Miniprotein binders against Ribose-phosphate pyrophosphokinase 1 (prs1). Designs and how they scored, part 5

Target 1, 284 residues: Ribose-phosphate pyrophosphokinase 1 (prs1), of Archaeoglobus fulgidus (o29666)
Amino acid sequence: MVILVGGTNGLMALKVAKISGLPLCYSHVDRYPDGEKYFRFASNIDGEDVVIFNSMHPNPDEIIFETLLIAETAYSNGARSVTCVFPYFAYARSLDTVKGEALPIKTVVKVLKAAGVKKIITVDFHLQENVFGVEHVDLTGMEKLAEYCLEEFSDSFTVLAPDEKAAFWAEKFAAKANCDVVALRKIRIDAENVIIDDLRTGVEGDVVIVDDIVSTGGTVCQAARIAKRAGARRVFVACTHAILARDAMMRILESGIEDIVSTDTILSPVSHVSVADVIASALS

## First folded at step 23 (miniprotein)

Design ad2 (from ab1 with E43M)
Fold by OpenDDE base, fold request of step 24:
Structure ad2 (fold): chain B 284 residues (1-284), chain A 112 residues (1-112)
Amino acid sequence: as target 1 above (284 residues)
Amino acid sequence: SPEDKIEELLQLIEKLIDRIEKLAEKIKGDPRELLKEIYELAMAIYRLFDELLKLGNPDIAEEVLQLAEAILDLLEEIFQLARQGSPEKLRDKIKRLAELIQTLADKLEQLS
């Protein structure tokens, strides 16, 4: 087994290799002036199980295509198998579609399989199930996030899931932190309007809002407002994947949230927690 | 060519250093006003790491790994200091960041 260095998650690959003791395989990745992708293995991978690291941020389409190129090139150069580690996996927000609407996850899965990917590893995969039709291992950063929050944010807090789906991760987090979980309920009024039910029970003390992904920050900011209204002293945010799109960080900082922590699945100034050891353990 | 790519990256690093230095000069008054710029700078540096590793050079990769830890920590500190409104400490850290990025450039030149 060799760990490929390249793509959008190269530092993760290096860290995982160091921790696990697995050998590295380097590559040349570039773009031509016209925008075409160039890829070449820098070493012999004949007979090897190749592990590709690529978080699907910020350009998921490009990253997916790159992954396909790498996978097919691996096999054409004698690789025994290809495993993809996508710490952050994009296009996994929903399996539901309306008439005429694309379902990107179906396409992504199809092309990954067509390229010969045999195993997929993710961290806190949003869909919370295997949709790939191949071996899938979903790891979690929630336990490590919980440890960080206990150490750096507050020694005692209530975990708040901003919606019902987030409860899945919030529970893992809370179990490690040995604290209670409160989940907000999303009430869909119509196709366009979703309201979050108010906390029926007041909250005392500090609150940590836990979710897998923070994109625009809208969800966590809303949850923070609800928590504050319910009597929270301080409100923190912990998430696995800090996308932080469209000045989300500024929104979060202005919303009354005390602090935010994320993992290194996507590098940001708040990526204080590494999941490299978690991934390494899954590969070794 | 690989040489062309290295030159491009060196130019990118130079631009980043310039941005860092300009940022240091802007640290007057409330540093919270610079949070957006600091964030964007951090993101650019993260992308630089990826690009350096895409060169496929093991020696460069090793140097990146060694420096990345320090740079990542420093970026986090810079962001937090800016958030807290501590301009003096912030300036010192930003200067240190410029030094580390310059070190990265030096290593890249040496290993190219």
Scores: ipSAE 0.801, ipTM 0.908, lowest interface PAE 0.6, mean pLDDT 93
Fold by ESMFold2, fold request of step 24:
Structure ad2 (fold): chain B 284 residues (1-284), chain A 112 residues (1-112)
Amino acid sequence: as target 1 above (284 residues)
Amino acid sequence: SPEDKIEELLQLIEKLIDRIEKLAEKIKGDPRELLKEIYELAMAIYRLFDELLKLGNPDIAEEVLQLAEAILDLLEEIFQLARQGSPEKLRDKIKRLAELIQTLADKLEQLS
């Protein structure tokens, strides 16, 4: 088993290789002048089980195509198997569509299978189930995030899930932090709009809002306002995947949220919690 | 060609060093704009790591692994100091960041 270097979040691949003791294989990744992707293995991978690392942010379409190109090239050069580690897996927003709407996860799964991907490893996969039709191991960063929040944010807090779906991750976090979870309820206003219902009771002390993904920050900012109105002293955010789209970092810091932490599935100035050891343990 | 790619990356690094040095000139300016530039610079530096690793060179990969933790720690500290309004401490960290990024350029130049 060899770990391929050259994907997005390649530092994760290096850290996992160091922790696991697995060897690296190298690649040259570039573009032709017309913008087409170039890829070549720089190591002999004949007979090897190849592990591809690619976090699907910030350019998920390019990263997905790159993954397909690498997997096909690996088999053409004699690889025995291809495993993909996707620390962040894009296009996993929902399995439900309205008529005429694309379902991108269906497309992504089909092309990954067609490229011969044998096993998929993710961290806090948003859909919370195996949609791939191949071996899937979903890991979690929630326990490590909880440890960080206890050490760096507050020694006592309530966990707030911004909706019922987030309760899944919030409960994993809270079990490690040994604290209570309160879940907010989303109210669907129309096809394009959802709001978070107010808390039914007050909250005291510090609050950590927990979710798997923070994208534009709208959900966590709304949850923070609700928590503050309910009596919270300080409000923090912990998430696995900090997308932080459309200037979300500035919006979050200006909203009355005291601080935010994420894992290193996507690197940022707040990605203080590494999941490399969790991933390394899964490669066995 | 490999030579063309190395030259491209050296130019990227020089642009990043210029941006880092310009942060020091912005410390007394608009705090929100400073923090936003620090965030965007950090994201560009994380992208630089991936671009260096795409060369397929084991020596560069080792250099990235060796320097990345110090660079990540500095970026996190610079971001936090900018939030706290600590301009003297911020200047020292910005200078150190530029030195570490220059080390990557020096290693890349040794390959040509």
Scores: ipSAE 0.837, ipTM 0.924, lowest interface PAE 0.8, mean pLDDT 90
Fold by OpenDDE base, fold request of step 24:
Structure ad2 (fold): chain B 284 residues (1-284), chain A 112 residues (1-112)
Amino acid sequence: as target 1 above (284 residues)
Amino acid sequence: SPEDKIEELLQLIEKLIDRIEKLAEKIKGDPRELLKEIYELAMAIYRLFDELLKLGNPDIAEEVLQLAEAILDLLEEIFQLARQGSPEKLRDKIKRLAELIQTLADKLEQLS
């Protein structure tokens, strides 16, 4: 097994290789002036199980195509198998569609499989199930996030899931932190408007809002407001994948949230937690 | 060419260093703007790491690995200090960041 250095997650690849002791294979990745992708393995991978690292942020379409290109090139150069590590996996927000609407995850899965990907590893995969039709290992950053929060945020807190789906991760987080979980319920008012139900039970002390992804910050900001109104002392946020635009980060910081932590699945100034060891353990 | 790419990256690093140094001028300004600039700078540095590793040079990769942890930690600290309003500490960290990024440039030049 060799770990490919390239793509959007090269630093993760290096860290994982160092931790696991697995050998590295390097690559040349570039773009032509016309925007076309160039890829070349820098070493012989004949007979090797190749592991590709690519977080699908910020350009999922490009990253997916790049992954396909690498996978097919790997096999063309004698690779025995290709495993893809997608710490963050995009296009996995929903399985629901309306008439005439695309379901991108289906297409993504199809083309990955067609390219010969044999195994997929993710961290806190949003759909919470194997949709790939190949071997899938979903790892979690929640335990590491919980450890960080206990050390850096508060020694005692209530975990708040901002919606019902988030309860899945919140429970993993809370199990490590040995604390209680409260889940907010999303109430759909109409086709366009979703509100979060108020905390009827009240909250005392510090609160950590836990979710897999924070993108616009809207959900966590709303949850924070609800928590504060319910009596929370301090409100923190922990997430695996911080897909935060600069404005989203500012919104979060201005919402009364004390602090936020994420993992290095997507690097950001709040990515205080590394999941490299978690991934390394899954590969070795 | 690979040489052209190295030169492009060196130029990029120079621009990043300039941006880092200019952050010091914003410390006494609008905190929101400061945080915004820090965030954008951090993201640019992360992209730089990716681009350096895409060169496929093991020696460069090793240097990136050695420096990345310190740079990443420092960026986090800078971001937090900016939030807390600690100007003197922040200035020191910004200076250190510029030094680390310069070190990276030096290594890139040496190993290319």
Scores: ipSAE 0.810, ipTM 0.911, lowest interface PAE 0.6, mean pLDDT 93
Fold by ESMFold2, fold request of step 24:
Structure ad2 (fold): chain B 284 residues (1-284), chain A 112 residues (1-112)
Amino acid sequence: as target 1 above (284 residues)
Amino acid sequence: SPEDKIEELLQLIEKLIDRIEKLAEKIKGDPRELLKEIYELAMAIYRLFDELLKLGNPDIAEEVLQLAEAILDLLEEIFQLARQGSPEKLRDKIKRLAELIQTLADKLEQLS
């Protein structure tokens, strides 16, 4: 089994190889002047089980196509199998559609399978189920995030899930932190506007808002306002995947949130928690 | 070609070092006003790591691995100091960041 270097969040691949003791293989990844991707293996991978690392942010379409190109090229050069590690997996918003709406996860799964991907490893996959039709291992960063929050944020806190779907991750986090979980109810007003219903009870002490993804930050900022109104002392945020789109970091810092932490599935100035050891363990 | 890509990355690194040095000159004001610029600089440096690893060169990959922990720690410290509105040590941390990024440039020059 060899770990391919050259994808997005390639530092994750390096860390995992170091922890696991698995060998690296190398590739040249570039673009032609017209924008077409170039890829070549720079190592002999004949007979190898190749592991591709690609976190699907910030350019999910490019990263997905790159993954297809690499997988096909691996088989053309004699690879025995291709496993993909997607620390963050994009296009996993929903399995529900309305008339005329694309279901992108269906498209992404089809093309990954067509390229010969045999096993997929994710961290805190948003859909919470195997949609791939191949072997899927979904890992979690929630225990590592809980350890960080206990050590660096507060030794005692309540976990707040900003909606009922986030409760899945909040419960994993809270089990490690040995603390209570409160879930908020999310009310949609229209396609672009969401509000969170108020808490039915007060909270006291420190609060950590937990979710798998923080994108624009609107949900966590609203949850923080509700928590403070309900009596929270300090409000923190922990998430697996800090997308932080549309200036979300600045919005969060202006909202009265004391601090935020994420894992390194997406690198940022707040990605203090590494999941490289969790991924390395799954490859051994 | 690999040599053309190395030249492109050296130019990118030179621009990043210039941004870092200009950022250090701006510290005299409230560093919280620089927070967005610091965040975007950090994101550009993380992208640089991926671009260096795409060269397919084991010596560059080793250099990235050796320097990454220190560079990540510095970026996190710089962001935190700016967020707190605390200019103490901030200029020194930014200067050290430029030195570490220059080390990547020096390694890349060795290959050209």
Scores: ipSAE 0.833, ipTM 0.923, lowest interface PAE 0.8, mean pLDDT 90

Design ad2 (from ab1 with E43M)
Fold by ESMFold2, fold request of step 24:
Structure ad2 (fold): chain B 284 residues (1-284), chain A 112 residues (1-112)
Amino acid sequence: as target 1 above (284 residues)
Amino acid sequence: SPEDKIEELLQLIEKLIDRIEKLAEKIKGDPRELLKEIYELAMAIYRLFDELLKLGNPDIAEEVLQLAEAILDLLEEIFQLARQGSPEKLRDKIKRLAELIQTLADKLEQLS
């Protein structure tokens, strides 16, 4: 089994290889002046089980196409199998569509299978189920995030899930932290607008808002305002995947949220919690 | 070609070092603008790691692995110091960051 270096968040691949003791293989990845991707292996991978690392942010379409090129090239050069590690997996927003709406996760799964991907490893996959039709191992960063929050944010806090779906991850986090979980509910205002329902009871002391993904920060900022109105002293955010789109970092820091932490599935100045050891264990 | 890519990355690093050194000019300015630039600079440096690893060179990959922890810790520290308004410590850390990024450039030049 060899770990391929050269994808997005390639540092994760290096860290996992160091922890696991698995060998690296190297590749040259480039772009023609017109924007077309170039790829070649710089190592002999004949007969190898190749592991591709690619976190699907910030350019998910490009990263997905790159993964397809790598997988097909691996087989053309004699690879026995291709496993993909996607620390963050994009296009996993929903399994539900309205008429005329694309279901991108179906498209992505189809092309990954067509390229011969045999096994997929993710961290805190948003859909919470195997949608791939191949072997899927979903890992979690929630326990490590909980340890960080207990050590660095507060020794006593309530966990707040900003909606019902986030409760899944908030409960994993809270089990490690031995804390209570309170879940907010989204209320549909109209076809395009949703707000988070208010808390039914007060909150005392520190609060950590927990979700798998923080993108624009709107949900966590609204949850923080609700928690503060309900009596919270300090409000923190912990998430697995800090997308932080559209200047979300500044919005979060200016909203009265005391601090934010994420894992290193997506690198940022707040990605203080590494999941490399969790991934390394899954490759053993 | 790999040689053309190395030259491209050296130009990118030169621009990043210039941006790092210009952070010092922003220390006494708008704190929000400083923090935003530090965040965007960190994101650019993380992308630089990926671009270096895409060269397919084991020596570069080893250098990235050796330096990344220090660079990541330093970026996180610079971000926090900017939030705190600690200009003397911030200047020292910015200078250290430029030195570490220059080390990556030096390694690339050795390979050319």
Scores: ipSAE 0.833, ipTM 0.924, lowest interface PAE 0.8, mean pLDDT 90
Fold by OpenDDE base, look of step 23:
Structure ad2 (fold): chain B 284 residues (1-284), chain A 112 residues (1-112)
Amino acid sequence: as target 1 above (284 residues)
Amino acid sequence: SPEDKIEELLQLIEKLIDRIEKLAEKIKGDPRELLKEIYELAMAIYRLFDELLKLGNPDIAEEVLQLAEAILDLLEEIFQLARQGSPEKLRDKIKRLAELIQTLADKLEQLS
């Protein structure tokens, strides 16, 4: 088994290789002025199980195509198998569609399979199930995030899931932190307006809002306001994948949130927790 | 060519250093603007790491790995300090960041 350096978040690949002791293979990845992708393995991979690291941020379409290109090239050069590690996996927000609407996840998994990908590893995959039709291992950063929060944020807190779907991850987090979970319920009033139920019971002490993804920050900001109104002392945020737009980070900081932590699935200034060891353990 | 790509990356690094140095001038300005600039700069540096590793050069990768941890930690510290409003400490950290990025450029030049 060899770990390919050539995808997004290459530092993750390097860290995982170092921790696991697995050998590295390098690649040349470039883009022509007209936008076409170039890829070439820098070493012989004949007979090897190749592991591709490629987090699907910030350009998921490009990254998916790149992954397909690499996978097919790997087999063309004698690779025994291709495993893809997608610390963050995009296009996995929903399985629900309306008439005429695309379901991108279906397309993505189809093309990955067609390219010969035999195994997929993710970290806190949003859909919480195997949709790939191939071997799928979903790892979690929640335990590491919990450890960080206990050490750096607060010795004691209540975990707040900003919606019902988030409860899945919040529970993993809370189990590690040995604390209680409160889940907010999202009530959609109309296509544009989502109301979160107020906390019926007051919250004492510090609160950590836990979710897998923070994108616009709207959800966590709303949850923070609710927590503060309910009597929370300090409000923190922990998430696996920080897809924070410029304005999202500012919004979070202005919402009364004390601090935020994420993993290195997507590098950001708040990626204080590494999941490289978790991934390494899954590969070794 | 690989050489052309390295030159392009060196130019990118130079631009990043310029941006870092200009951050120091914004420390006494709008805190929100400062945070925004820091965040954008950090993201640009992360992209730089990816681009360096995409060269497929093991020696370059080794150098990146050696410096990356320090740079990543420093970026986090800078971001936090900017949030807290500690201008003096922030200035020192920004200076250190520029130095580390320059070191990366120097190493890249040596390996090209």
Scores: ipSAE 0.802, ipTM 0.906, lowest interface PAE 0.6, mean pLDDT 93

